# VHH binders against q9vpf9, part 24

Target 1, 373 residues: q9vpf9
Amino acid sequence: MSMSIDSNKLLLRKGDMKLDNYPTCAVEALTRLETLIASRNKQNMVMQIISEFIFLERTPKDGDVRKSQALPISQMNLFQEFQLIIALIEYFSRPGRDATRNAIFLSLFGSHLTPQRSKLLSRLISTAVSGSVAPLLSSAGTWMQQVGCKTPLSLEVAQNIVSDFISYSRKTPEQLKQLPMVGPHFAANFMVAVADLYLNEQRSPTLNPPPDALLDTITEWMMENPTLCQASQQPLVLPAGAIAMPFTTPLAGLLRWVVLAPLVSNRSAYSNLHLSLLRALQQLVSSGESTALPSQDLMQIVKSLQSYCARLAESKTDPQADAAYQKCMERFAQAVQIALSSNCITNQIQLLCLLESLPPHKLMKIVIEAHKK
Below, E stands for the ipSAE of ESMFold2; O stands for the ipSAE of OpenDDE; V2 stands for 0.75 times the mean of E and O plus 0.25 times the DockQ between their complexes.

## First folded at step 7 (VHH; framework vhh_nb_b201)

Design r2 (at its last look DockQ between E and O 0.43; V2 from the best seeds 0.00; counts 0 for: pae E 3.5 > 2)
Fold by ESMFold2, look of step 7:
Structure r2 (fold): chain B 373 residues (1-373), chain A 122 residues (1-122)
Amino acid sequence: as target 1 above (373 residues)
Amino acid sequence: QVQLQESGGGLVQAGGSLRLSCAASGFTFSSYAMGWYRQAPGKEREFVATITSGGSTYYADSVKGRFTISRDNAKNTVYLQMNSLKPEDTAVYYCAASPDFEWLLYGEFDYWGQGTQVTVSS
């Protein structure tokens, strides 16, 4: 028979009465959660134990809480936040129990967090990158897949890594350079997220290129780690009965970078990245359920090129004479040709029709004619 | 104890619209995934829609484009907007809830409402 929520809270508090140190009750709570999550009963108790003993949150009382602020209220000071980060690093660094780690990580961090938990998550992940803590980064990668790599919370985590290791660093740290080897699934999901943040008109009204150091880092990752884009395709280690959320690869988003880059940049790193992407597409193992380049992502590239061509028309410039447009289309045609030959595209007919709407390009015309009929 | 109370069901003509509501209590609503299921006479209960605590939505193929799930965390309420209703949408509609992590792991719900009848005349 399952224990009541109140008796488990009393047990943990009675255990703490003889201890005068915060992180001890959080470590005890993590140990208790392993059993409770595995049994899949008392899940409301799991939520309350996490809130009260790990994050030191109080439940809002009647009369204390506006309904617009129904989230738990953190009572954790900055030193206790630091102590919790250390305790979590130590917990996740213990050997074995991959499915348990992933379930614990997901129970601590869902798809929506209080501002304080969100801040703590970002600091925890940045600390794990700095410390090369492979098991924690593996759990963070699983978490990004389960909540979605392009959701606001995942993008916030990715932005904080860029801030911590790219924007406010004079040189890219070795730990970030080694991230694909330490946490390949997390690195792949991070690339999905940052690819969405830059050169993306759905995210920003202008085509904002990535910071040079970020571009160089991702280009080096792709060149040095040939299978990195397939890391998200590896099976997740989850508890029995659990269901993996659909994975995404960074290929489509990075292709958008290299195809659109000539509109805003002449950096040679985009040529190196483009070559790496073409090789990744050529090496992709085809399957009926593998979708490396969803048509919707490719259509987004077309829409950005259409927008650019509309601006050229306002200036009475012929797109076929525009060097930037021609370079965009050359890269795009090369990628589309390889992807069609490798069966990496869904809704092929819809894409081909949309590609025909762009001003003509010699290689793209050949690709369309070869595959449309 | 977790309580879920559906409302907004009734009789509507084919092509019409209804909005279902589910008021929730006994848990921190903003930390829970919420969902709708339905059961037609003589059939198994079937998935209709889910909304996670983070706002991500998932739909059964039979209702995509016609139904919209939403939530109001300030009111502890989840909604199902049903448009372009068909006679085959006739069923008892159940509200469901689980902690967000439980749904993210298993795609299943622990808690259920009593249901509200939706009848679509042809």
Scores: ipSAE 0.368, ipTM 0.729, lowest interface PAE 3.5, mean pLDDT 84
Fold by OpenDDE, look of step 7:
Structure r2 (fold): chain B 373 residues (1-373), chain A 122 residues (1-122)
Amino acid sequence: as target 1 above (373 residues)
Amino acid sequence: QVQLQESGGGLVQAGGSLRLSCAASGFTFSSYAMGWYRQAPGKEREFVATITSGGSTYYADSVKGRFTISRDNAKNTVYLQMNSLKPEDTAVYYCAASPDFEWLLYGEFDYWGQGTQVTVSS
């Protein structure tokens, strides 16, 4: 019985959907989106369906849609939010095309979210981590790459995970420990975001170390799976014609952690993490991937060290005598040596020049000289 | 009707700076991703930079670190600050707009400006 293409068109009209029972209408909406999302011409309809039937958002009647920069306000109560989270988990756990799921996830959670949608997203992902919901986490990983791992939204998600699993827990939950196995792509992108949150002078004038439990978790992840950082490089499963945004590896951010850590902490976990990073860098050499460490990220590390040295100078302390600086430079030089040897750094000349601006370190000097051609 | 109007192009010496502006009208600017493309003579149009409705920015490798894309939603304007210009940056620069979701998913722009000429002399 060849259901005529015309009958399927009729079923896709917004007018056939009723807001009678939440979350049933949301589930129905999600199902309908599966067919609509494949059509570029129906994007407006997709967004309307999502807004009205999934998030129960009302557009202010009076405002010239053109002028009202006002974000739609969701009429969802807390219970409905909870229902939606459960419904979404169930939906994403259903058998289906990964490309479709990812597209739907991106449609639900774009780059510009209302505060309510953002909170819901964070809760959804935390719930998915808690429940080890692999398909949802896969979509979340894809989402994070598409919107950017260091964007405010991604950072919010990461912060919430840290809050839920690290800050409020006496022990790191097993579910978080298993995250790399359950959702390696998400785990990798999560690491990018988390790495950006700590020991980052661009975010805070003070170098704030990660919570100990977080550091231990990340260190354990990296020690157990040195290829985890490569999980961010996996091709995205998107609809036909879609363009994957560039991936970001956690290597640069984590390198920043280990290099700058001596300035704020003497925990041995940083040494272990450093070793794991070096291993990861060595493995990348074999894969031929040249863009594992953006020069800009490394330059940021240099700037932080420059700043530290300036403070030393103010205190009339010789950087050569400062054990923390020396340890920073040692770790940095080791990583840079491997990265340069593997051709994993962009704009190498600029980096080398910047490195030369730092107070001299024996190993770093050797590394610079070896690569200055 | 959707309109995108570029301005700020001109002649500049190598190492110089320019700031391009694109005034947008006819759509809800705050919900759109905005982008810049360029086309040099005899070459294909190439991606330069994009900014999402959420403020996330993406750059071509060739301009990364030199160009900065920004937006002012109150003015319905997207900007491209171009520093350290090179002769290779000589092109017609086009402003582009797309619903944020469409850009995120497909990486395509629906609307285009007429372009503004940027010439970098050696």
Scores: ipSAE 0.559, ipTM 0.822, lowest interface PAE 0.9, mean pLDDT 89
ESMFold2 (binder alone), look of step 7: mean pLDDT 88; pTM 0.893

Design r3 (at its last look DockQ between E and O 0.02; V2 from the best seeds 0.00; counts 0 for: pae E 4.1 > 2, placed apart)
Fold by OpenDDE, look of step 7:
Structure r3 (fold): chain B 373 residues (1-373), chain A 122 residues (1-122)
Amino acid sequence: as target 1 above (373 residues)
Amino acid sequence: QVQLQESGGGLVQAGGSLRLSCAASGFTFSSYAMGWYRQAPGKEREFVATITSGGSTYYADSVKGRFTISRDNAKNTVYLQMNSLKPEDTAVYYCAASPDFEYLLWGEFDYWGQGTQVTVSS
């Protein structure tokens, strides 16, 4: 009997994957992916299974192939989305190989996500934070590194966490406070993303400080665990043949926070955070890791300070007399001194030259002179 | 070395018929599912038909009732009889092999040929 593929494709698929039984079909699909994900030659099948049985996506039949770069539209309703989140949490909580889990997570939430998948991912991760689901958060941390911590997707995830745990909460939930212990890799990468969201002139013409509760949380994390920033440097557990993307540490972004903070805030939390960062930098000296502070990130700080000084000049204010600028430079000089001494900065000469372009600061001048040799 | 060699393609008028052949070598043919795919210019490769090692056949809806897939294990050859051809059937047709026919349904192949051009004129 010649069976029509459309009618039989579902019937012929191993594992009784029926679309009419959600979320069971999604769970079955995930199980099937465990075996398929190990085969590099079956990526198309993996993606199709994910699209059809997990996210219930339909490819528009009629679209002009040229025009129909139309992103598959998920037919999932809100309830099904919740079911999927629960199913995924349960699935990732099962005993299994980390490499397999990470591979599946990356397959589910690749670099090119539909808006719907992206939203679902954010909800999933928020739920995982709320539930302290360590395996899922581990996979999420891996994911964030692979896709990039400062990409729109990662930032969306970070923003949602901030929204869910900081903006809508009177008190920072204990679950967020415990995040570094439950998922250190994710926490570190989250910090990278969050750091990029605030006090960043590349994102906003105005220096927008982080919410107070967020600042306090990050400060507390750093004070309690100075090695947390190193969690981003952990080797990724990926399937054989997969290429690990470079890690990003939160140090540069957080340094930007503390250095530029005097321009917008006088909160003592920034001083505590600064101290914690200095300690973290000192510890890196012992680990021999030379790439903790990309020069580009430090140059960004310099540019912001240059911009501020230009505004001072317009107002005929001497930067030497500006207490905020002086405090910025003091914090910056302290960090740069430690970083240079630890050989943690790339392209040091370029940075030093750029630092010389700033209005003079006593400590910074000493630091520059000490390292221009 | 595994080889799949397609033949039998050509120019045919609408309503006409063609028979494609795929000669296979370098693997245990009788243990593999065989299939046909096609790719039209500017379009994605699409499934046409498959025959399992056991002889069960499956067709895309677009070709059902018009195309027939068969195999001769003694000759290590799979065939695609195409009847009632339409201009929309114009494409390069590829022979594919997999130990599991399900992979063929999903567009996954262990082996595939160089393809044979089929052109259906209106």
Scores: ipSAE 0.027, ipTM 0.431, lowest interface PAE 3.3, mean pLDDT 87
Fold by ESMFold2, look of step 7:
Structure r3 (fold): chain B 373 residues (1-373), chain A 122 residues (1-122)
Amino acid sequence: as target 1 above (373 residues)
Amino acid sequence: QVQLQESGGGLVQAGGSLRLSCAASGFTFSSYAMGWYRQAPGKEREFVATITSGGSTYYADSVKGRFTISRDNAKNTVYLQMNSLKPEDTAVYYCAASPDFEYLLWGEFDYWGQGTQVTVSS
């Protein structure tokens, strides 16, 4: 039987007065949240319990926050942050319902966080990767889909993983290499996020390639896990009545990497990644909605090629004589042909018309003509 | 007490534009997802647009590309910019709000405004 908001708050305060027993009060709060979230009419109580007993926050008052009165104030010290991370790892590792764990994760972390909660989230996920904590990574994967893989918070999580395991590491750790096996949904969503961070002119004025170790890791993931790009297509495990947000595959973003790579790199890993992406496109099981490669994402690749051709025009260079442009178009044409044959592209007529706007390429012209009849 | 007050409705010619506003009070606006729904006479209420506390936006297919939802956390206000209006957009438009996690989990809004009428003439 569910308790009232006032009864639950009174019970927690009586058992956890002065918070002298941290992290025990946070563990007790997590247990109580399972019932409160399921009730679906106690959300203000849920928010207060999380803030007060899990993150040790208090409401701002005059004199406590000199410039802003609207932000919660964290009172957690560094050792309590570590204690909370351990408690959360233990909580998510317990036997139990995946739907409940996923609802708890969403209630803790949502789509917008205070800086202190955001820091803790990033450290929690990095710890779970290092420890191969599959249940927590499963919840993080669900969370990333629900808030959106390309949102600032998701990109921040992805950047922290790159920092922790790629940039600040002598050797890519085995735990990161095994991530597709331990947490395939999270690995797929992580790939969506990092694909957005590199070789993307919407994020940077230049085409910044991924670090070599990240490229090698993702290429190996794709070669060794042929269905990884489809991991997000599996039904989410959420409580009855919950609504899954639309999934996103990493295919479009990784295609942008391999298509644009000849402009900045000659690394052979891009050729291997390209082959893996072509195979993934061939094997895609269409849901009949063609959601795997939205034409809008492919049009972003066209925009980057148009920008490059504009720079060629400034230097009076013929695109047909530019080896990099011809290689980009060869890879793009191969991907577009396979994707059309696999019914992976939405709104294909508009895409084909846009492709005709680019300087001509022999294979691409054949692909366009084959599908406009 | 949570209160949502819509404004900006009225009569507009087809092809015209209108901007709805919803002023919110009684909750921490920056922790809430905000949405717009509409109900035409004799029809069920239908989804129009949502913006999460983190700024992610979602639109019904019928309004995508024509309508834009936005929020101003400093003014506790959510907006719906409606362009290229059609007679089919005629409805009462409702502002909705829920804690961010409730929306992300259930796709539901707990709190509703009284609505503002939008009428698009042929």
Scores: ipSAE 0.331, ipTM 0.720, lowest interface PAE 4.1, mean pLDDT 84
ESMFold2 (binder alone), look of step 7: mean pLDDT 86; pTM 0.867

Design r4 (at its last look DockQ between E and O 0.62; V2 from the best seeds 0.00; counts 0 for: pae E 3.2 > 2)
Fold by ESMFold2, look of step 7:
Structure r4 (fold): chain B 373 residues (1-373), chain A 122 residues (1-122)
Amino acid sequence: as target 1 above (373 residues)
Amino acid sequence: QVQLQESGGGLVQAGGSLRLSCAASGFTFSSYAMGWYRQAPGKEREFVATITSSGSTYYADSVKGRFTISRDNAKNTVYLQMNSLKPEDTAVYYCAASPDLEWLLYGEFDYWGQGTQVTVSS
């Protein structure tokens, strides 16, 4: 006598939603989803409504693919994609509860996406950046934390922002420069993602520096927004019972940039960024927030320096005489000193052992000796 | 039709290590969040760790730094590497699964394995 999932599906087909009037059916679907999510319905019905009425997907027939469990097939044309982007921007701009908006965003984009949904997500977020659409960017920030800032989907979004606003633009648009003020949580998570894309030997066998305009933008963000790295630490607004995934600060990834940059660049922006990162580290320790720099991220920096020193050995160059290596170690020692003196590092004994394996540096030697016992 | 089968439990001395495995079938593994829970005698079932379909991980404070959850989508298997084991870790460990969005929205798992016993002697 209680309603089943099949009964609820039939009620929704009675004219509450009509597929043939796009984007009206997507707008109606979004409204209905709020009720279904609030009443804690099983997600099977939610997923079917999203697939059929919002993304206009069909279940493949056997002739379309080799098995009946193949991915849904999008039937959306380019005009309908544009209509959906506009409808989503309007939806997220309406007054409403943050938890509801975040639940809807996660329902649309929080799991493995088809390639078509992923492309639409990237266009949506780039459009929201261009339009300074704060409520949507707030939901995107929450979404990026929940799916993970360094996962392929988040990196794709970050790459598309770099492409749209840095690589294909003659000037960095004001809307990107204002992003920390419009969507600070999203800006912080974007920095985590782009920090992972550049100067990172886990992503590329070469140390690829960020584009100059991106570096300048990130440096200006950090200089003008001293608490930006703390934006991800704000409590998430999620549906009751949901679990907030761990936040990630951009500090470790940006530290890798400034420490490794002398190996590939002499841009002065890295010195300004380094000073901003030291200031941000000091603020974390004074606020009583700990565990800001996972030792695994710092060990990654050590591995890259070891690789560079191995190449110096092949060229019979003494690391003590290599100006780039000395600059890397100076910056690294300064950051490590602050982090160790405040216990911001989780596994410091292993880190100290790895630091000793590097060719000696005067300041780093002092830092290591001060913290051995 | 969802099936979760744990293995790798046993007896170990304090300070030792074990790796638990959970083989999954009956669903699209790559779209599911996977987790581990444990239940000691006379105690409530306790959350241990979760890994989402995107690879993001979350740990209970009591195991953070000692336990590592991982997944292999090619083998439809989730793992729990348990290091520095303590007698307090003695429990039946349960594999859990839910569609990613149900876990993300509600923090709950729909499907459970039968459990594997882990005993840590002092």
Scores: ipSAE 0.402, ipTM 0.770, lowest interface PAE 3.2, mean pLDDT 84
Fold by OpenDDE, look of step 7:
Structure r4 (fold): chain B 373 residues (1-373), chain A 122 residues (1-122)
Amino acid sequence: as target 1 above (373 residues)
Amino acid sequence: QVQLQESGGGLVQAGGSLRLSCAASGFTFSSYAMGWYRQAPGKEREFVATITSSGSTYYADSVKGRFTISRDNAKNTVYLQMNSLKPEDTAVYYCAASPDLEWLLYGEFDYWGQGTQVTVSS
C-alpha cells in the first residue's frame, strides 16, 4: 500500500496562514519558504510571506511588492522583534541544507531593507555572536558577501558589533574573541567591514583610528589564525542558478590600517598586525590566488600618503625627516614587496607609477625598481 | 511599463574609452539590480557586469579591471565605464534589470534594453 503522498495538497496558498500567535506564524512562514524559494516564479509570494508573516509589514494593495515604491511599515513591537530574533536563531540552528538557509537569509535581508529590518538584522547578528550560533553566522557571512562587505548595510552590522562588544564592554567578550572559530567566513567579512570604517579618508577627512580594544581583537585574530583572511574566499553555498558575488579579503583594509597608523598612533598592536599581515600575504603566494589585494585599495593608501606629504610641504617639513612618514613607507614597502612577488596585485603597473609619485623612500625605491621590469 | 534605454555607444580606437548609460523607467530603480550584457556578431549574449541595489558589483573576467559599472539612483541610470577597449569588446551592449533579490538568487534578468553598438577598431 504505497502511501501516494498527495504532493498536490501542499500548495500552501497564502490564505492558509493565520497571523494568529506570533512568532509561531513566522516560524511556519520560514518553513514554507523552504519549498517556495527554489522557484523563481514564486518569488513574489516569498516576498509577501516574509513581509506579512515574518516582519508583520503592511502589504501594498497593488500586489507586487517588487514594484512598490513605498517602504513597508512594520507593525512589530519590541517584544515581537525579540521573539523573531529568538525564532530565527532557532530556525537557523535546525538541521537543513545550507543552500536553503542561505537563500532564506538572503530573502529576509537581501532586498531593499527598511530601517527596521536593518536594525533587526544587526541585533540578530549580535545575538548570534553572543550565543556563538555558527549556522546563523555562516548565513550572515554569505549574506555579507552577496550584499557587499563595504555597503552601508554591512557597515551598519559591523558598527553595531563594535558598539555591542567593544564600546560598551570593559573587556572584550570571549564570544567575540572566538568569532573566527565559530564563524570564520563571517569573521573575515566582518573584518573587511570594520577595516573600511577606520583610518579611511574616503569616509572621513580625518584618519580615525579604530578603538584600542577592536585593534587588539583583530590583531589577536590575525596572529592566532593567519589563514583567517582566506576564509572570505570560501565558496558560497547558494541555490542552483545563484551567482556568487566576488569575495573581498580584509587584507587591503588592514594593510591600510597598519600603513597609515604611524600618522595617528604609536601602539605596538599595529606592528603585530603588520607582521601578521605579511605572514598572511606570504601564505597566499602558495595558494595561487591572484586577487588578494586590489590595486585600487593600495592606491587609496598612496593617496592618503600623498595628502599627508602635501601637508608636510605646507609646513615646510621634509618628508625624509618625518619619522611617521618613514615608518608608513617602510610598512607599505614590505607589504608591496611581498604582494608583488606573489603576483596578487591587479594592475601592478599603475600602482608602481603611483608609488613613484611619493617622496622617495629607500626601501620603496628598491621595491619599485625590482618590479618595473 | 518597464523601459531601459541605452546610450553612449559608438566607434572607438583600441585602447580608447567609452561610457555607456542606461536610463531606466517603470520600476523602483533603487531596489533593482542592473546589469550589462553584450553580444558580438555570431556569438551568444554574454555577461559583462552587474551592480546590485546595495552597490556591490560583479564583472566578467574578460572585462575585470577595465570596465566599471556604477549607478545613480537619483537619475535612475546605470553606467558602464569602459577603459582600455579592445577589438574583442566589439558588440551590441544591452542593459538589463531585475529585482535585486531575484538576480542574487537566480542570476537572471527580467528586463532588457534594445542595445547600443560599440565598435572598437584596431
Scores: ipSAE 0.590, ipTM 0.834, lowest interface PAE 1.1, mean pLDDT 90
ESMFold2 (binder alone), look of step 7: mean pLDDT 88; pTM 0.890

